# VHH binders against Glutathione S-transferase TCHQD (TCHQD): the designs that were tried, part 2

Target 1, 266 residues: Glutathione S-transferase TCHQD (TCHQD), of Arabidopsis thaliana (Mouse-ear cress) (o80662)
Amino acid sequence: MQLYHHPYSIDSQRVRLALEEKGIDYTSYHVNPITGKHMDPSFFRMNPNAKLPVFRNGSHIILDTIEIIEYLERIAEVSSGIEDATFNREVVEWMRKIREWESKLFTLAHIPDNRRLYVSKFLRMVVIARMAESPDLASAYHRKLREAYDTEDKLKDPGALRRSKDHLLRLLDEVETKLEGTTYLAGNEFSMADVMLIPVLARLSLLDLEEEYISSRKNLAEYWALVRRRPSYKKVIGRYFNGWRKYATLVKTWMFVRVRSLLRKY

## First folded at step 4 (VHH)

Design c31 (from C1 with D99E; framework vhh_7nfr_2)
Fold by ESMFold2-Fast, scan of step 4:
Structure c31 (fold): chain B 266 residues (1-266), chain A 123 residues (1-123)
Amino acid sequence: as target 1 above (266 residues)
Amino acid sequence: QVQLQESGGGLVQPGGSLRLSCAASGFTFSSYAMSWVRQAPGEGREWVSSISGSGGSTYYADSVKGRFTIARDNVKNTLYLLMDSLKSDDTAVYYCAREYRYSGSYDEYFDYWGQGTQVTVSS
């Protein structure tokens, strides 16, 4: 089993939390999207959407986060002697509802404009260089180039950011209501629904928005404190969400992009 | 069933003004944010302005900020766009759109559209 991921990718964190909670071992491959490694032809051929994570078991490749988690659930159940067990309906409904909130635009809107635009330009140049290197993938790379420009246009649209914020607020209000009666999102037992939600809360914490979005909701705040104590959280997310380490990583990545851009090495 | 019907378009000279209206029916109007989106001939769709369900928050594209005003009347289920200091570049079909409940691609942000009203800014 192989997982292509990055510690700061929300969907990567979801799959890694599922793997850790289920005690499943895998071979780890780091792919840094800020430096354009997800656009490398070898990775791009596995996933033309260039999204993380990518899960492999032999020749079987799974690209959708919920499908990966469902697959891992079946593996863990078979390993435990359980056959044909399926997800509880409420768990599946929460997983899909949480997945519907897209973190990309929200996250990018909280990065300083000058640095974000510079990285965006660097990534477009990487795509252009890869198109020249692999003409067989040119059509797919052209789609990625158009998506990059579309993302920049959305970041100039205050309505797009407001819609993303409103969607998040509605989601967290529903979570708050559910947590009035239960310890975890789908009941009193930890489930894959919690696996989907935890990285969202971690992203808010990473962006220094915990007080605004989490602490303002009593049950969500208690839930956040509870889930951060899980061993899976500490291994997958906690070890990477250190204030100094976060800052050092961002500065190092920015310098790498700047140097490569100045040297025109895309 | 959801319906959005625009009106108020027409021909105006540069520097002129127009007031667009959008009559909404078939849903709880105050529960949805609403937008105006325009499309010039041979060009893609351009978001113009948005207003929250309550009307408490308004947003504008940089190209129209200071010239256009979005408003709504939740009692009448009507959305408005007041356009001042019109320029030739404002020539387009203007669509009333209901913002999608959930985030998605740019095209997925609006789940219902009106039929559009033509605005032509020419001498």
Scores: ipSAE 0.000, ipTM 0.144, lowest interface PAE 17.2, mean pLDDT 79

Design c6 (from C1 with Y102W; framework vhh_7nfr_2)
Fold by ESMFold2-Fast, scan of step 4:
Structure c6 (fold): chain B 266 residues (1-266), chain A 123 residues (1-123)
Amino acid sequence: as target 1 above (266 residues)
Amino acid sequence: QVQLQESGGGLVQPGGSLRLSCAASGFTFSSYAMSWVRQAPGEGREWVSSISGSGGSTYYADSVKGRFTIARDNVKNTLYLLMDSLKSDDTAVYYCARDYRWSGSYDEYFDYWGQGTQVTVSS
């Protein structure tokens, strides 16, 4: 099994948490979207939407995060001979609810404008260069260029940012209410619903927003402390968010973008 | 309220083609796998085809594989079943169903159903 992912991609973290919780081994391929690697023609041919993660099992390619998770649930059930009690209607409803909140606009809004605009310009240049070198994909790359400008327009819209924040607040209030009576999102057993939520909380932590969104909710704060103790969390997220590794990864990525931009190598 | 409304059924000659549509409302259409299920007179329900929420994964019953194509338009909240090379055995009421699983499956996981549309293949 192969996974094309990045440690800071929320959807990549979701699939990797599912793989770790199920004890499924896979071959890891890192694709850094800040450096434009997701726009490389070989990757782009597999996923013209240029989103992470991409999951492969032999000739079978799955691009949607929840479809990957459901696939992993089914193969785990068949392999063990036991139906996974944690995969049920409530789990699926939580996965949908959490998926409906899109993190991209919220995340970008919390990045300093000068850094964000610099990276945005670099990525647009990468797309333009790929259009030139792969004429058969030019139409698809042009769509990605339009999406980049679309994202910039949404960042200028205070209404869009307010709606995204309000959506997150409603989601976390629902989570807080559920956690009053249960250890995990869909009951007292860990499930794929938790796999979907954990990266959202990790993103809030990464953006230094724990006090506003997590610590202000008693049950969510206790849940966050609990899930961070899981071995899956430590391997998939914890190792990249704590200590010098977090700092080193961000600095390395920034230096790569800066050097490539200075050299006009896109 | 979740509503599923089928259309496009009718009488068709053997070897003919039909396009069934299902208009969905009351939920985020792209977040749900959708299925077509049929029921012939005096028989049980038979799953025909499923499509994932994104449209990236499609599944077909062996009896229709190669003849039917499932598709969706997430902008128009509409599910389609394109039926080619129709046989008398395809005569049934065709139901649009919402699958509570994201990707769809061969198993019955349906929580909402349309009222059905009759397909009759006869000369």
Scores: ipSAE 0.153, ipTM 0.589, lowest interface PAE 5.2, mean pLDDT 83

Design p0 (from E5y with S27F I28T; framework vhh_7yz9_2)
Fold by ESMFold2-Fast, scan of step 4:
Structure p0 (fold): chain B 266 residues (1-266), chain A 121 residues (1-121)
Amino acid sequence: as target 1 above (266 residues)
Amino acid sequence: QWQLVESGGGLVQAGGSLRLSCTASGFTFSINAMGWYRQTAGNEREWVAFITSGGSTTYADSVKGRFTISRDNAKNTVYLQMNSLKPEDTAVYYCAAYEGWYDLSSEYDYWGQGTPVTVSS
């Protein structure tokens, strides 16, 4: 089994948490989207949407995060000899509900404009170079170029950011209410619903928004403290979000983009 | 500051040829990727061809072998040579410029006003 992912991708974190919680081994391939590696032709042919993660088992390629998690659940159940599915409707409903909040616009809105624009221009140059390099993929790369400009336009729409924030607030209020009566999101046992939510909370922590979104909700704050103690969290997220190392990683990525753009290497 | 001015459009019979020109002002032309798009009534703009700052070219499948994009940095001009024109090539053609790294003050691509091309059957 192979997984193409990145430590700061929310969907990558979801799949990796599921793999760690189930004790499933896989071969790890790092693909850094800020440096444009997700636009390399070999990766792009596997996933023309250029999104992370990509899961492979032999000839079987799965691109959708929930479909990957469902596949892993079946593997784990077959290995344990369980005759009935452990998936319950509440778990599935939470997974769908959490997936409906899209983090991209929210995340980009919290990055300083000058840094975001510099990276955006670098990625556009990467796409243009790949179009010339791989003419068979030119139409698909052009779609990615258009999406990059559409994203810049959405960032200037105050209504779009407001709707994203309102959606997140509604989601977290529902989570807070559920956690009044349960230890985890779908009951007293850890489930794939928690796997979907944990990376959202980690993203808020990465953006220094814990006080506004997490600490203001008593049960969610206690839940966040609890889930951060899990070995899966430490391996998948914690090692990359730990104080000095978090900032060192961001600085390295910024310097890479800066150096490559100065050298015109795309 | 950027201005793109297209020219060379008009009426032509099927099988004919036209050369479109797009002259740019107000920017460092040589570092920018340049492209041509077309739009028919009621449809979104369709990508036609790109040329990079280094001169590498790519084309949409519908025009490969018939259209050629080129640039002249001394004249700040990009060209689209259109051969073997078909009625379905009838559209308004737009020039686009994608900013390079040297000007971070602008967030947008620059577009021309468009030049109409009509291919009669």
Scores: ipSAE 0.000, ipTM 0.278, lowest interface PAE 14.1, mean pLDDT 80

Design p11 (from p0 with Y98W W101S; framework vhh_7yz9_2)
Fold by ESMFold2-Fast, scan of step 4:
Structure p11 (fold): chain B 266 residues (1-266), chain A 121 residues (1-121)
Amino acid sequence: as target 1 above (266 residues)
Amino acid sequence: QWQLVESGGGLVQAGGSLRLSCTASGFTFSINAMGWYRQTAGNEREWVAFITSGGSTTYADSVKGRFTISRDNAKNTVYLQMNSLKPEDTAVYYCAAWEGSYDLSSEYDYWGQGTPVTVSS
């Protein structure tokens, strides 16, 4: 089993948390989207949407996060010979509800414009270079170039950001209400619903928004403290978000982008 | 401040040829990737051809083998040579530039105002 992912990708974190919680081994391949590695022709041929993660088992390639998790449930059941009672209708409903909140616009709106535009311009140059390098993929790369401009247009729309924030607030209020009666999101046992939610809370923490969105909700704050103690969280997210590790990773990534831009190497 | 000015459009018979030019001013032309797009009434802009700062080219399937994109950095100009023109090539043609260096004063890359091309049957 192979997984193409990145530590800062929310959907990558979801799949990796599922793999860790189920004790499923896989071969890890890091693909950094800020440096343009997701646009490399070898990766792009597997996934022309250039999204992370990409899950592969032999010739079987799965690109959708929930479909990957459903596949992992099947593998775990076959390996153990036991049906997983925690993967029920309520869990799947929470997974779909959480996925409906799109994190991209919200995340980009909290990055300083000069940094965001610099990376955006670098990624556009990478796409243009790949179009020339691989003419067979030119139409798909052109679609990615158009999507980059569409994203910038959405960032100019204050209504779009407001709707995203309102959606998140409604989601977290619903989570807070559920956690009044349960230890985890879909009951008193950890489930794939928690796997979907944890990276959202980690993203809020990464953006220094913990006080506004998490600490203001008593049950959600207690839940966040609890899930951060899980070994899966520490391995998948915690190791990349703590102290100097977080700082070093961001600095290294920015240095790479700046060096490549100065050398005009895309 | 940064401007792209297209020229060379017009009326041409099917099977004919036309050469479009796009002259850039106000930026370092040699580091920019350049492209041509076209738009027909009621449709979104369609990519036609790209040329990188290094001179590598790529084309949309609909024009491959008939159109050639080239650049002259000394003249700050990119060209689109259109051969074997078909009625379906009728569109307004736009020049676009993608900057290699970051300019904090510019949010988006540059576009021209367009030059119309009409191919009669």
Scores: ipSAE 0.000, ipTM 0.459, lowest interface PAE 10.6, mean pLDDT 81

Design p12 (from p0 with Y98F; framework vhh_7yz9_2)
Fold by ESMFold2-Fast, scan of step 4:
Structure p12 (fold): chain B 266 residues (1-266), chain A 121 residues (1-121)
Amino acid sequence: as target 1 above (266 residues)
Amino acid sequence: QWQLVESGGGLVQAGGSLRLSCTASGFTFSINAMGWYRQTAGNEREWVAFITSGGSTTYADSVKGRFTISRDNAKNTVYLQMNSLKPEDTAVYYCAAFEGWYDLSSEYDYWGQGTPVTVSS
């Protein structure tokens, strides 16, 4: 089994948390989207939407995060001798609801404009270079170039950011209400619903927004403290989000992009 | 800051040829990638061809083998040579410039006014 992922990808974190919670071994391949590695032709041919993660088992490739998690549930059931379906309705409903909130615009809006623009322009140049390098993929790469400009236009629309924030607030309020009566999202036992939510909270923490979105909600704050103690969290997210390593990784990535842009190397 | 001026459009019969030119001012042309797009009434602009600062080219499937993009850095000009034209190629053709250094709020801010091409059946 192979997984193409990155520590800062929310969907990658979701799949990796599921793998760790289920004790499933896999071969790890790091693909850094900030440096444009997800646009390399070999990866792009495997996944033309250029999103992370990509899961592979032999010739079988799965690109959708929820489909990957469902596949892993079946493997875990077979491995442990369980015959019953693992997902209940409430778990599935939470997974769907949480997936509906898209983190990209929200994340980019909380990054300093000068740094974001350097990365954005670098990635557009990477896409243009890849179009020239692999003419057979040119139309698909052009779609990605168009999406990059559309993202910049949306970042200039205050209504788009407000709608994203409002969606997140509604989601977190619903989570807070549920956690008043239960330890985890779908009951008193950890489930794949929690796997979907934990990376959202980690992203808020990464952006230094814990006080505004998490600490302001008593039950969510207790939940966040609880899930951070899980061995799966420590391995998948925690090791990359300690204060020192968090800033070191972001600074190194930005410096790499800036140097490559200065040298016009894509 | 950026200005792009297209020329060379017009009416041509199916099977004919046309050469479009786009002259750029207000930036360092030689370091920028350049592209051609086209738009028909009621439709989104579609990409036609790109040329990198180093001269590497790429084309949309609909024009591959018929169109050729080239550049002349001394004249700050990009060209689109269109051969074996079809009625489906009828559109307004725009050139675009991609600059890594400067603030590009939107690619649409750095498009030319367009040059119309009409291909008769």
Scores: ipSAE 0.000, ipTM 0.360, lowest interface PAE 11.7, mean pLDDT 81

Design p13 (from p0 with Y98L; framework vhh_7yz9_2)
Fold by ESMFold2-Fast, scan of step 4:
Structure p13 (fold): chain B 266 residues (1-266), chain A 121 residues (1-121)
Amino acid sequence: as target 1 above (266 residues)
Amino acid sequence: QWQLVESGGGLVQAGGSLRLSCTASGFTFSINAMGWYRQTAGNEREWVAFITSGGSTTYADSVKGRFTISRDNAKNTVYLQMNSLKPEDTAVYYCAALEGWYDLSSEYDYWGQGTPVTVSS
């Protein structure tokens, strides 16, 4: 089994949490989207949407996060204490509901404009270079270029950000209500619904928004403290979100982008 | 101010040829990748061709072998030579600068006003 992923990708974190909770071994391939590695032709041919993660088992390639998790559920061992998602309606409903909140616009709105625009410009130049180098993929790369500009246009729309924030608030209010009666999102046992939610809370923590979105909700705050103690969380997310280490990684990535941009190597 | 101005569109019969021009001002043209797009009423703009700062070219499958994109950095101009035109090539054609440089206080992406092309059957 192979997984193409990155520690800061929410969907990558979801699949990796599922793999860790189920004790499934896999070969790990790091693909850093900030440096444009997801636009390399070899990866792009596997997934022209250029999104992470990509899961492979032999000739079988799965690109959708929930489909990957459902596949893993079918091959999972009962000893993990996790139920089969295909037979638990509440787990499936939570997974789909949580997936409906898209983190991209929300995340980008909380990054300083000068840094975000510099990285965005660098990534557009990478796409343009790949388009010239791989004529067979040019139309697909051009679609990615258009999507990058469309994203910048959405960031100029205050209504789009407000709708995203309102969607998140409603989601977290529903979670808070459910956690009044249960230890985990779909009951008293950890499930794939929790796997979907945990990276959302980790993203809020990364953006220094814990007080506004998590600590203000008693049951969600207790839940967040509980799930951070899981070994799967520490391995998949915790070791990358230590305060000092997150700054070191961001600085290193920024310097890579800046050096490549100055040398015009895309 | 950055500006793109297209010209050369018009009415032509099927099988005919047209040469479109796009002249750029207000930015360093030579370092920018340039592209041509087209749009019909009610549809999104579709990519037609692009050319890198170094002169490498790429074409959409629908126009490959019939259209040729080129640039003249001394004149700050990009061209689209359209041969063997078909009625389905009827559209408004737009020039675009694919941002190689950015001023934080200004717009990062530039489109021209467009030039209409009508191909009669």
Scores: ipSAE 0.011, ipTM 0.474, lowest interface PAE 8.7, mean pLDDT 81

Design p16 (from p0 with Y98P Y108F; framework vhh_7yz9_2)
Fold by ESMFold2-Fast, scan of step 4:
Structure p16 (fold): chain B 266 residues (1-266), chain A 121 residues (1-121)
Amino acid sequence: as target 1 above (266 residues)
Amino acid sequence: QWQLVESGGGLVQAGGSLRLSCTASGFTFSINAMGWYRQTAGNEREWVAFITSGGSTTYADSVKGRFTISRDNAKNTVYLQMNSLKPEDTAVYYCAAPEGWYDLSSEFDYWGQGTPVTVSS
């Protein structure tokens, strides 16, 4: 089994949490989207949307995060001799609801403009270079270039940012209500619904927004403290986000972009 | 093993609406992507709409804004709500499911029997 992922990708964290919780072994391939590695032709041919993660098992390539998790759930159940694939309807509904919130605009709105624009320009140059190197993929790369400009336009639209924030607030309020009666999102046992939510909370923590979005909600705050103690969290997210280590990872990525840009190597 | 049974087709006037239903029997409905295809006289089957296990939807350009695909996992049923029907929508509509978890480009392994839809002017 192979996973193409990055520690800062929310969907990558979701799949990796599922793999850790299920005890499933896999071959790890790091693809850093800030340095443009997700635009490399070999990766791009597997996933023309250029999103992470990509899961492979032999000839099977699965690109949708929920579909990957559902596949892993079945593998784990079959391997354990479990008679029933007990994928609960409530779990599926939570996974869908949580997936509907898109983190990209929210995340970019919390990055200083000068650094965000520098990285954005670098990524556009990477796409242009890949178009020249692989003319057979030029149309698909041109679509990615248009998407990059569209994202910059949305960052200028206060209505789009407000809608994203309002969507997140509604989601977290619904989570808070559910956690009044249960230990985890779909009951008293950890499930794939929690796998979907945990990276959202980790993203808020990474952006130093815990007080506004998490600590202000009693049950969510208790849930967040609980899930951070899980071994899966510590391995997948904690080692990259705790204290000074989060800055080291971000600084290394930014320095790579700066050096490659200075050297004109895209 | 999967069996897909379609219903809801029929004759309707242009501008009218129909709701197609597809009920699956067997296992794995909640974790499978589901799709609707249609076949017009003299043409191969063409994709109309897909819904993933998680509820994400996508539509062919010809039906965007008019058709809505949805699912009810408790009933093992996928629906296609067809509004503002046009004579060009006349076709036999097929429900389809892959044997596994696939993206929108994947081949479909299980097909329903088809339900005819005729839109008169």
Scores: ipSAE 0.000, ipTM 0.092, lowest interface PAE 20.9, mean pLDDT 77

Design p17 (from p0 with S56R; framework vhh_7yz9_2)
Fold by ESMFold2-Fast, scan of step 4:
Structure p17 (fold): chain B 266 residues (1-266), chain A 121 residues (1-121)
Amino acid sequence: as target 1 above (266 residues)
Amino acid sequence: QWQLVESGGGLVQAGGSLRLSCTASGFTFSINAMGWYRQTAGNEREWVAFITSGGRTTYADSVKGRFTISRDNAKNTVYLQMNSLKPEDTAVYYCAAYEGWYDLSSEYDYWGQGTPVTVSS
């Protein structure tokens, strides 16, 4: 089993939490989207959307995060001798509801404009170079170029950011209400619904928004403290968000982009 | 002032040829990627061709083998040679320049005013 991922990708964190919780071994391939590695032609041939993660088992490639998690759940259940492995309906409903909130616009809105624009320009130049290098993938790369400009336009639209923020607030209010009566999202047992939510909370923490979005909700705050103690969280997210590691990783990535831009290496 | 000026459009019969030109001023042309797009009324702008600063080219499937993009850095001009024109190629053609990584203050790419191309059946 292979997983193409990055420690700061929310969907990558979701799949990695599922793998860790289920005790499933896999071969890890790091793909850093800030340096443009997700635009390499070999990755595009596996995933024309250039999104992380990509899961592979033999010749079978799964690109959708929920489909990957469902596949892993099935493998873990069958491996345990369970013949009729099925998801609880409430678990599936939470997974899809949480997936509907897209973190990209919200995340980018909380990064300083000068640094964000520098990286955005670098990535657009990478896409243009890849179009020339691999003409067979030109239409897929052009779609990515168009999406990059669409994202910049949305960042200038106060309405788009407001809608994203409102969507997140509604989602977290529903979570808060459910947690009034249960330890985890789909009941008193940890499930894949929690796997979907944990990286969202980690992203809010990374952006220094914990007080506004998490601490303001009593049950969500208690839930966040609880899930951070899980071994899966510590391995998948905690090790990259603790102490100096968070700072060092961001500085190294920024320096890489600056050097490559100065050398016109795309 | 950044400026892109397209020329060379007009009316041609199906099977004919046209050469579009786009002359750039107000920025460092030689380090920018250049592209051609086209737009039909009521539709989004459709990508046609790209050329990198180093001269590598890429084309949309609809025009591959018929159109050729090229550049002359000494004249700050990008060209689109259109051969074997079809009625479906009728559109307003736009030149685009993609800003380099060196200008952190600029937040947008530059577009020309467009040049209309009409291909009769």
Scores: ipSAE 0.000, ipTM 0.404, lowest interface PAE 11.4, mean pLDDT 81

Design p18 (from p0 with T52Y; framework vhh_7yz9_2)
Fold by ESMFold2-Fast, scan of step 4:
Structure p18 (fold): chain B 266 residues (1-266), chain A 121 residues (1-121)
Amino acid sequence: as target 1 above (266 residues)
Amino acid sequence: QWQLVESGGGLVQAGGSLRLSCTASGFTFSINAMGWYRQTAGNEREWVAFIYSGGSTTYADSVKGRFTISRDNAKNTVYLQMNSLKPEDTAVYYCAAYEGWYDLSSEYDYWGQGTPVTVSS
């Protein structure tokens, strides 16, 4: 089993948390979307949407995060000898509800315009270089360029940002209400619903928004403290988000983008 | 060795239409942003319309609603469809290939030779 992922990708974190919680071994391949590695032709042929993660088991390639987790549930079921095991309905409902909130626009809106535009220009130059190197993929790369411009247009629309923020607030209010009666999102036992939510909270923490979104909700704040103690969290997210490690990773990535841009090496 | 070749200019009566064409050779057309500029006697060049590699377009206020910029990547050609022409549209029109994605700059990789457009009253 192979996983193409990045430590700061929310969907990558979801799949990695599922793999860790289930004790499933896999071969890890790091693909940094900020440096444009997700646009490399070999990866792009495997996933023309250029999104992370990508899961492989032999010839079987799965691109959808929930489908990957469902596949891992099936593998765990077979491995444990439980042939008729199935997802709890409440778990599935939470997973889909949480996935409906799209993190990209919200995340980009909290990055200073100067840095975001610089990285955006670098990524477009990477796509242009890859398009020239692989003419067979030119149409798909052209689509990625159009998506980049669409994203910039949405960032200029206050209504789009407000709708994204309102969606997140409604989601977190529902979570807060559920956590009044349960330890975890779908009951008193950890589930794949928690796997979907934890990276959202980690993203808010990364953006220094804990006080606004997490600490203001008593049960959510207690839940966040609890889930951060799990070994899976520490391995998948915690190692990249703690103190100097958080800043070192961000600085290293920024330096890479700046150096390659200055040298015009894409 | 990169070249832009413009065509379609000429004399037209006020209210008429013209279609300008700019064919590119010697570079990968589909990845470059393309623009149309115009210059009247005694004035600096002003931008008219811009088309990004992804297909998004922008227009100068003076031509918005009357002019349409488009591209045909298979023919390496960018077009400017000019409708409801006015005497004030009389100028030499230039095609430009450009790598600037967020800024309308006069620093372009390539310029055409220009094609004259005269709108009679």
Scores: ipSAE 0.000, ipTM 0.097, lowest interface PAE 20.1, mean pLDDT 76

